# VHH binders against Phenylalanine--tRNA ligase, chloroplastic/mitochondrial: the designs that were tried, part 21

Target 1, 376 residues: Phenylalanine--tRNA ligase, chloroplastic/mitochondrial, of Arabidopsis thaliana (Mouse-ear cress) (q94k73)
Amino acid sequence: AVDIGGVAIARNDVVREDDPTNNVPDSIFSKLGMQLHRRDKHPIGILKNAIYDYFDSNYSNKFEKFEDLSPIVTTKQNFDDVLVPADHVSRSLNDTYYVDSQTVLRCHTSAHQAELLRKGHSRFLVTGDVYRRDSIDSTHYPVFHQMEGFCVFSPEDWNGSGKDSTLYAAEDLKKCLEGLARHLFGSVEMRWVDTYFPFTNPSFELEIYFKEDWLEVLGCGVTEQVILKQSGLENNVAWAFGLGLERLAMVLFDIPDIRFFWSSDERFTSQFGKGELGVKFKPYSKYPPCYKDISFWISDLFTENNFCEVVRGIAGDLVEEVKLIDQFTNKKKGLTSHCYRIVFRSMERSLTDEEVNDLQSKVRDEVQKKLNVELR
Short names: E, the ipSAE of ESMFold2; O, the ipSAE of OpenDDE; V2, 0.75 times the mean of E and O plus 0.25 times the DockQ between their complexes.

## First folded at step 6 (VHH)

Design h01 (from g33 with S101L; framework vhh_3k1k_2; at its last look DockQ between E and O 0.77; V2 from the best seeds 0.56)
Fold by OpenDDE, look of step 6:
Structure h01 (fold): chain B 376 residues (1-376), chain A 120 residues (1-120)
Amino acid sequence: as target 1 above (376 residues)
Amino acid sequence: QVQLVESGGALVQPGGSLRLSCAASGFTFSDYAMRWYRQAPGKEREWVAGISGSGGRTSYEDSVKGRFTISRDDARNTVYLQMNSLKPEDTAVYYCAARYLEGWETYDYWGQGTQVTVSS
């Protein structure tokens, strides 16, 4: 059992083999309760604390902080309350981990906005682990961390400013986030890009110029009025933002692979200390990669995410990357063939040929069994 | 497989008009916001225009406001960029992008681009 926020969560509560909607593997369950963002000496925790410091210093401790909310949420919280369309692909079993038909592992921290608003919270930061079915590469992991910021304004706040409520909120938002960016990255060039989110209007992305490239730091926007109305705040305006902690941490700490965040190797963990924002990761031994190709005719059950789930289920963190390297369609047969290269590389040791061959063999067997593909 | 194919790029005179098309396949088109980008020689790729999945919201870069119009036809899985009053500085390779949204996270699928040249 895992304890989160004082609630014990048993394996059978999350991994339900008897529920056809359940698609949570044991590997994902094992990540529950790790709470990397609450570790002061971990890069994710260090970054979180730095962000907290910014808000505490600049907003007189007015922002409440929630970092121990359960990642098990309802589909209503995860999708409906943030105005995700009913038929949106993110709702699919391909993209989201379902506990049951009505309950998921949260795929974003915005899942908590509506509940907190209903409970009367008006300024808050939500930080926590989020879960998504995804590809396998140096920047994608099925578990990562997000921070959500939310700020509600009342008419008395923008009255007398000469600005309408939306403009008032947007300007405050931009000012806040530009300050945050400077707090984290120092004096950097920044730009705003218009974008779209279902739960904000207008919506923006903040980019910073860092290491000779533009980096997207976060998404944000003025909260849709319907969301506020549903929470009894119809006369209010609000802004919200969301950021990925791993993405920022990789840049700030020069961490080259997202898998490192989950490493218990002292060579990694010992490099960081409480409050040491921006310490650069020092690479230690780079172990050689092993490449294995797998080709198959795809089936109706095949998706890249499903394939990655199979690979992760077998090889865990020993897989660095899964990449499509070839594709062709036999028009006569009406079949499409995919060839994937699986890169096996451990961050902790050298892999033997025997070990890699065994893993590849298991992948070959499992992909046929689970996805009904035909190997070629 | 997600595929985006741009078309309509050409050589035009200043003040001229051009309509770009981007045909999408391999995904549920209506679930994605569509965006146009452009990249001039020696410059970074820049955002030009965007349209939401529902088509209800559009946005533009300041330099193209009033001149360019983004639209979409979900029945045809196509997004368009109507470019009017073209200027030499609009010369670039124009790229279509489909944006997958999950919370605050965004993922873009890209086309190969179409060349637009504005010259006298």
Scores: ipSAE 0.484, ipTM 0.800, lowest interface PAE 0.9, mean pLDDT 94
Fold by ESMFold2, look of step 6:
Structure h01 (fold): chain B 376 residues (1-376), chain A 120 residues (1-120)
Amino acid sequence: as target 1 above (376 residues)
Amino acid sequence: QVQLVESGGALVQPGGSLRLSCAASGFTFSDYAMRWYRQAPGKEREWVAGISGSGGRTSYEDSVKGRFTISRDDARNTVYLQMNSLKPEDTAVYYCAARYLEGWETYDYWGQGTQVTVSS
């Protein structure tokens, strides 16, 4: 059991083998209490605290901070409250961890917006672990951390400014986030890119030129009025922004693989003991990979995410990458074959050939059983 | 399986017009924002234009604003880029993208690209 926000969460609250809609494995449940963002001497926690420092010093502590909200939310909170259409692909069991048909592990921190607005909060930061089924490589992991900010304005804020409410909020937002980007990255070239999010209009992405490339820092925009009206704020406007902490931390700390964030190895954790930005990760060893291929005729149950879940369930963080390397369709039979390359590499030690062969054998067995594929 | 197939790229004279098409399949077209990108020789791929799933929100990169128009026909699962007053600097491979969104996270599915060349 883990304790999040004063609530004890047991395995059977999340892993419900008797519910056919449950797709949360034990490997994901084991992550629920880790809350890397709440660790002051961890890159994710250091980044969160640096963002807090910016808002504290530039907004007189007006932003309330929520970092311990439960990741178990309803589908209404996770999808409907943020205007995700009922038939959107993100609602599928392929993309989202379902506890039951109406309860998920949150895919984003925006799942808490309506709740916080109804409780009367008007300026807040939400930070937390978020969950999604995903591919496996050095930048993708099924658990990561987001922070979002939200700011509500009343008519007295924009009256007399010469601006309509939407323009007022958008300009305030951009000024705020340019300051944040300078706080985190220093003096850098910045550009705003118009974009689309269902829960904001207008919507923007902020990019900075950093380390000889354009880096997306965050998404943001003026909150859709229907969201505010649903929370009793029909005379208000608001802005919101969101960012992924791992992607920014990988750049800021020079961390080459997202799996490092989950390492308990002292050679990693000791490097961040100052609790401050400016540390660059020093690699201590790069162990050799072992490549194993697996080919099979796919079934109607097969998706790449389902395959990656099988691989992660068996190999954990010993798998670095799963890559489709070949496809073949037998047009006569109407069957399609996929060939995947699995890269096994520990961050902490060399793997033996015997150990890798055992992992691969287990993957071969389990993919047949769970995904109804036929090995080639 | 998501598929995006661009067409309509051609060689045109400066000041000319061209309409690009992108046929989409394998997803619920009306649920996805659609975007055009371009990549000129020796340059990074850059965003050009976007249109929301509903079609009610369009946006354009500054250098094409007023010259290019993005539109979508949901009955035909097709997004278009009407390019007017073409300039040599518009020469690029143009890519169609369908944007997947989950909260603040974005992920684009890409087409193959179509070549547009503007030269005298």
Scores: ipSAE 0.500, ipTM 0.754, lowest interface PAE 1.6, mean pLDDT 89
ESMFold2 (binder alone), look of step 6: mean pLDDT 84; pTM 0.847

Design h02 (from g11 with S100F; framework vhh_lunsekimig_d3; at its last look DockQ between E and O 0.30; V2 from the best seeds 0.46)
Fold by ESMFold2, look of step 6:
Structure h02 (fold): chain B 376 residues (1-376), chain A 119 residues (1-119)
Amino acid sequence: as target 1 above (376 residues)
Amino acid sequence: EVQLVESGGGVVQPGGSLRLSCAASGFTFSSYALYWYRQAAGIERELIASISSGGNTNYVDSVKGRFTISRDNSENTMYLQMNSLRAEDTGLYYCAARYFEGWETYDYWGQGTLVTVSS
């Protein structure tokens, strides 16, 4: 049981093994309520607070802050209200954690835009854990944290500016976000990249030149008028932006593996006691990896995401990477074989051969059972 | 599953032409920015041309005026027309697409198609 927004959420509200429309495993449920963004002495919480400080110091009309909204949302909230196309891959059971056919663990904080606009909020930041089925490596994790901002303008705001409403919002947005990037990263070269999001037009990505490469900081744009109309704001214009906190925190704190954010090891957690940006993570040990390969003829049930879910369910954070290293198709039989390399490495200790062999044996058994593959 | 498949590479004499294709599936093609990259042996992959979702093109100086990037949204295919080919154009040519999910964008890569310019 976990408490989010004053509401208790039981395991059986989220994990339903007897329901074919549910694909949420215990390993994901265990992350609900951890709310790393609400921990002032954690890199994610430190970054969130630094962003709050920027907005508090630079905007006289304060942005309202929402950091405790439930991650259990409807498919309407998560997809339809933000204009995600009906055929977008994120709507599949392969990419999204479904509680049931109409209820998901949110894939992004934009699932709350319509709710907050309907309640009359016009300037707000939303921070929260988001959930996506994904591959396994040092930068991919099925739970991470997103922050987004939303700002509504009325005709009074752009009248007398000499600009149409869209131009006014886009210029205000870019000025705001360049300031944010300087606040977080200092004096850096920046560039705006035209892009596409279904919920904004025009849409932009802000990139900064940092550590000798271009880093994507955030996506943003002028909110689609359809979204505002659906929320009763037909005469308004708005901008929105969103960013992933883990990716930025990994860069700002020099954290080399996303699994560290979930560590309870005091060798990690004690380094952030100042509660401020500017700390660089000091690695304490790099333990040896163990590589294990697994080969099988795939089935109609097989996807890489389904396989990674099996591996995570067995090994948790003891798995560092799952990589496809070979594939072969027997066209006469209509059979395809995949070979995956699993890298086992703990962030906290060395693993014994017996532990790794046991984990691999369990993976072999479970993948046959759940994914109906034939081991080679 | 997002897939990008290049084709049209081969051996061409100096001064010749090739047309590369990149067939895409698994995403809303018209909404994505698309890219061609080139990698000569032993050096870093270089962006050589891009085309936005709205059709705006950009080229590096070394190919400007010789190469043309285009897209056909009805066929989910991007093209690179390469004219006046030179020996220094030899390399692996990759297509890439920028994919979105929520507020995140991702680059997806093809496996590459080899272009060899020699007599």
Scores: ipSAE 0.432, ipTM 0.783, lowest interface PAE 1.2, mean pLDDT 89
Fold by OpenDDE, look of step 6:
Structure h02 (fold): chain B 376 residues (1-376), chain A 119 residues (1-119)
Amino acid sequence: as target 1 above (376 residues)
Amino acid sequence: EVQLVESGGGVVQPGGSLRLSCAASGFTFSSYALYWYRQAAGIERELIASISSGGNTNYVDSVKGRFTISRDNSENTMYLQMNSLRAEDTGLYYCAARYFEGWETYDYWGQGTLVTVSS
């Protein structure tokens, strides 16, 4: 059992073998409760604290902070309340970890917007671990961390400003986030890019010029009025933003692989201290990779995410990357073949050939069993 | 394989009209928000129109009242009706389908279709 926010969560509460909708593996359950964002000496925690400092200093502690909300949420919270369409692909079992048909591991921290608004919170930061079924590479992990910011305004705030409510909110948002970017990265060139989110209008992305490239820092926008209306705030306007902490931390701390965030190796963990934003990771011994290819005829059960789940289930963090390297279709048979290269590399030790061969063998067996593919 | 193929571009006189099409394949079309971008020579690519999976549309000010974005989910095709074309509308027009999860987005892009407005 893990404790989150004072609530004990047992394995059977999350991994439900008796529910056909449940697709949460033990490997994911094991990540619950780790709460890297609450560790002061961890890069994610250091970054979170730095962001908190910005808001505390510039907004006189007006933003409430929520960092211990349960990641188990309803589909309503995770999708409906943030205006995700009913037929959106993110709702699929391919993309989201379902506990049951009505309950999921949160895919984003925005899952908490509506409930906090209904409870009467008007300014808040939500930080927490989020969960997505995803590919395997140096920048993708099924568990990562996000921060959500939300700010509600009342008519008295923009009245007399000469601006309409939307413009008022948008300008305040941009000012806030530009300041945040400078706080984290220093004096950097910034630009705003128009985009689309279902729960904001207008919507923006903030980019900074860093290390000779443009880096997307966050998404944001003025909250759709219907969301406010549903929370009893029909006369109000609000802005919201969301950022990924790993993405920023990788850049700020020069961490080359997202798997490091989950490492307990002292060679990694000892490099960081409380309040030490921007300390650069010093690489230690890089162990050699082992490459294994696997080819199969794909089935109706096959998706790349399903395949990655199989691989991760077997090899865990010993897999650095899974990449499609070849594909062809036999028109006569009406079948498509995929060839994937699996890169085995440990961050902590050298892998033996025997160990890698064993893992590959298990992957070969499991992919046939779970996905009904035919190996070539 | 995900594919987006733009068509309908060409040369048109100022005040003329064009209709662009974007044919999509390889993904669940109805679940995606769709976008039209354009890129003029020497200028950064800009978003000009969007349509959500639910059919909500948005336009940049420069094209409002002149351009109309629409989608046909049964045909997996998005359209951009461009009326009252101006010289400044010249550029390469791109179709995009965006997958989003919360604040994160991933875009599929077409190869673009060229629109030239000249007298």
Scores: ipSAE 0.584, ipTM 0.873, lowest interface PAE 0.6, mean pLDDT 94
ESMFold2 (binder alone), look of step 6: mean pLDDT 83; pTM 0.813

Design h03 (from g42 with S101M; framework vhh_7n9e_1; at its last look DockQ between E and O 0.36; V2 from the best seeds 0.00; counts 0 for: grease 24.8 > 24.2)
Fold by ESMFold2, look of step 6:
Structure h03 (fold): chain B 376 residues (1-376), chain A 121 residues (1-121)
Amino acid sequence: as target 1 above (376 residues)
Amino acid sequence: DVQLVESGGGLVQAGGSLRLSCAASGFTFSSYAMYWGRQAPGKGREWVSGISGSGGSTAYASSVKGRFTISRDNAKNTLYLQMNNLKPEDTALYYCARGYMEGWETYFDYWGQGTQVTVSS
């Protein structure tokens, strides 16, 4: 059981092995409550605190901070309140961790916007762990951390400006976020990219030129009016932004693999003891990988995300990558075969051939059992 | 392989209309949201419009809202953009794209070569 925001969360509130709608494994439940963003001497927490410092310094401490909201939310909060279409792929059991048919582990921190607006909050930052079923590689992990900000304006804010409300909000947003990017990355070349998010229009992405490449820092935009109307703010406009903390922390701290953030190895954790940006991770070893291939004829139950969940459930952080390397379809018989390469590599030690063979054997057994595939 | 092929561009006078098409192949078209983007000479790419997999939800950039209509025919694996009341600032290379979006993350995993639209004053 864990306590988040004063709410006790037991295992059977989240992991319901007898419910066919529930797809949350114990390995994901074990991450609830770890809240890396609340650790002042962890790269994720250090980055969160640096962002807080920017807003405190530049906005007279007017942004309220929420960093302990429960990751267990309704499908209405996670999807409908932020205008995700009913047929969007993210609503599927293959992409989202469902507790039951109406309850999920949040996929983004925007799940809390409507509640916070209804409670009367108008300028706030929300930081928290988010959950998504995904592939396995050095930059993807099923649990990661987001921060978003939200800012509401009243008519008196823009009426004397000579701008319509949308333009006013967009210009304020861009000024705010350019300042944030300079605060985090220093003097860098920036560009704005027009884009789309369901819950904002116009929508933008901020990119910076950093370490000889363009880095996507954040998404943002002017909040869709229907969201404000649903919260009783019909006469207002707002902006919002969101960013992934791991992506930025990997760049800022020179951390090469997302799995490091979850390490309790003192060789990693001791490097961040001062709680400051500017520290670069110094590798202590790079351990050799072990490659194993698995081939099978797929079934109606098979998806790549289901396969990655099986691999992750058995190997945990010992798996670095799962990659499709070959695919063959016999159209006459309606049979499709996939071949996956699994890269086993510990962040903390070398793996023996015996350990890897045992892991692979368990994967072969479990994928047949759970996904009804036929091994080749 | 996934392929997206645009067509229907051309030269048109201001106030005129064009209909763009995007033929999709190599994936289950109806399962994916689809998008139109454009790039004017000397400028960065700009999102124009998007449509959900079923076609039940659409969205438009403010610069084209009310003038452009996105649609799809899932039986023909084809995406469309009806462009009415065209203006010289609509001059651009128009491309269709398949993307993934969840929360604040959006990226195109496949996109076409584009079709040129030129609007004369």
Scores: ipSAE 0.416, ipTM 0.675, lowest interface PAE 1.6, mean pLDDT 89
Fold by OpenDDE, look of step 6:
Formats: sequence, C-alpha cells, structure tokens
Structure h03 (fold): chain B 376 residues (1-376), chain A 121 residues (1-121)
Amino acid sequence: as target 1 above (376 residues)
Amino acid sequence: DVQLVESGGGLVQAGGSLRLSCAASGFTFSSYAMYWGRQAPGKGREWVSGISGSGGSTAYASSVKGRFTISRDNAKNTLYLQMNNLKPEDTALYYCARGYMEGWETYFDYWGQGTQVTVSS
C-alpha cells in the first residue's frame, strides 16, 4: 500500500487483473507515492521549491499550492474537463494508464484545474507526478512531473488599466513567467513564440537561450472563456501555464538521462541538497552498453508503445533506448516487418552478457505472447 | 493509415493570393486540431496557424495574422489555408499537420509532404 494525500492505496485498487480495461503494470504502481517533487534534496523537489519561492516572493503568497493531489482521477477530470474529444487517440489504452473504464492515472496536471476552479480557487499551482505510456530514451519515462499555474482576474483588476481583459491577462502572464525564467536560469535571453492550444487564446511558448541552444521552458496562454464559463466564472479572465519539471531539471542540473531521477544510488542522490538549484550533476562511472536487435512481423496488437511497455516490464531501468532501425513491407504477404535495437545499459553497474541475453530472451518470448508478433 | 496530402501551392506575385488544401484520411478528422506550418530555405519549420477540431477556435502566427485564414470542412475531411496579400517572405514549403495534445505539450504526429509556395517580388 502507498499513501497519497493521507489516503492509503492498495495494489489491488490500482492493478486490477480482473478488469480488462486495466493496463497498469506493477512497475508503474511502484512509482506511486514516491512523490519526488516533495523531496527537498531531490532535483525535482529542489526545482519545485524554487518555483514556489518565486511565487511566494512576488505574489505575496496569493497562490495556493497543491502538491499532494491523488494521481488517480476520473476520465472526466483527465479528458472531458479539458475538452478532449471522446474518440481522441489520447484516450486509448495505447497512450493512457487505466485503472478501470472510468478511472485513470492522470496524464497531466490540468486534470485538476476544473475542479479547483469550481471549488472557488482562483490562484493556484498544481504539481504532481503524471503518467503516460511512452517510448524509451534518455528523455522519455512513463512517469514524470508537471506543474500547472492558474490565475483568475476579476473586472476590478483590469478596470482602470486602459487594457481589455485579454491583454491585461496576457501581459501579466508574460511578466510572471519571464520573472520565473530569470529566477531559475539567471539572466538569459528569452523569446516568446506564438502557438496554439485548444484551451487558451492567445497561446504562447517561452524559450530561453541556454548552453548555445534555445530551450522551450513552458506553454501558456489566456484561458478560453468557455472554460471559465463552465466553472461559473463568465465575468472573469484567466491565464494558465504548464511546465515539465524533468525537462527543466535535466538542463539546470546537467542530468543526461531521465532515469537518474528515479535512482536510489548514493552517488547520484548525495550530489543534491535542499535549495541547491545551481548544483550540476557530476557523472560517475559510465558502464558499457549492450545492443540487441529484435525483428518481427507486426500484428494488429502491435504499437510502439505496447512494445516499449513489454520491454520496460521485463528490463525496467536497465533499458536505455528502444529504437526502430529498419522496416519493410512484404506486399505479397501483406505484412510489415520492424527491426528494433534495444540498448541495455545500467546506471549503477556493468551488465553481464548472460544477464542481457536472458533479458533479451524474455523480451522475445513476451512480445510474441502479448502482442502476437512473429519473430524473424 | 493516417494520410495528409497538401495541394494548392505554386508561384504567385507579391500581393497575390493562394488557397491551400489538405486532404486527410485514416482518422476521425473532427476529433483533432489541425495545423499549418512552413519551412523556408535555410530556416527551421515555423508554425503558421491552428484550428480546433470543431473549427470554433483559430490561431495565427503574428507574421500572417490578418492575411491568412485557416478553415476546415469536417464533412470533406479537408483543411484549408487562404493566403491573401502574399509577400516574398512567405515563400516556403507549407505543411499540414495533425495535432496531438497532451496537456501543454503539442505533438505533431503526422505531417504531409508539403506544397511549395513561391512568392515573387
């Protein structure tokens, strides 16, 4: 059992083997309750705290902080409330972890905004672990952390400013986020990029020039009025933003692989301390990779995410990358073949050939069993 | 299989107009936001315009706002870009893309091959 927000969650509550909709593996369940963002000496926690400090200092503690909301949410919260269409691919078992047909592991922190608004919260930061079925590489992990900010304004706020409500909100948003960027990265060059989000208009991305490259920091925008109206705030205007903590932390702390965030190795964890935002990760021993290829005729059950789920289920964090390296279609057979390279590399030790061979063998067996592919 | 096929590009004089089309197939068109992007020679891909699945919301890059109009016909599974008052700086390969939203992260999971737009001085 894990404790989240004072609620005990048993394995059988999340991993439901008797429910055909359930697709939460034990490896994912084991991540529940870890709450890296609430660890003061962890890079994710350090970053979160730094962001909190900015808002506390610049907005006189006006922003409520929610960092302990349960990641188990309804499909309504996760999809409907954020205007995801009923037949959208993000709702599929391929992309989302389902506890049951009506309950999922949240795939974004936006899942909580509607409820918080309806409850009367007007300024808040939501931080938490989110879950997505995803590929395997140095920047993708099925569990990561997001922060969402929301700020509601009333007519009294922009009246007398000489600005319309949208412009008022947009300018406040940009000022806020530019300040945040400076707080985190120091004096950096910044630029705003126009973009499109279904739930904001206008929509922006903030980029900073860091280490000889432009880095996207976050997405933001003025909240669509229809969303506010649905929450009983038809006379209000609001801005919102969302950011990924791992993405920023990798840059700020020079962490080269997203898997490190989940490491319990003292060589990693001892490098960070409370409030130490400027500390850079010092690499320790790099262990050699082992490459294994696997080829198969794909089936109707095959997706890359399904395949990655199989690999991750067997090898866990011993897999660094899964990459498609070849594909062809036999027109006569009407079948498509994929060849994937699996990179086995531990962050903690050298893998033996025997161990890697065993893992590969298990992957070969499991992929046939679960996805009904034909090995070549 | 998801397919996006752009058309309508060509050579036009400055101040002229073009209408681009993107024919979509292989998915429920109305369930997805659609986007136009462009890539000029020697430059990276640039976002031009976006439209919600229902067509109720539209957005434009500052560089094209007031000149370009994005629209869609969900019955025909077709995305459009009306380009008016074209400028030489609008010269680019124009792409149609399907938007995949996950919170604040927008992915473009499918792109067309593009249609060339060339605006002469």
Scores: ipSAE 0.416, ipTM 0.719, lowest interface PAE 1.1, mean pLDDT 93
ESMFold2 (binder alone), look of step 6: mean pLDDT 85; pTM 0.854

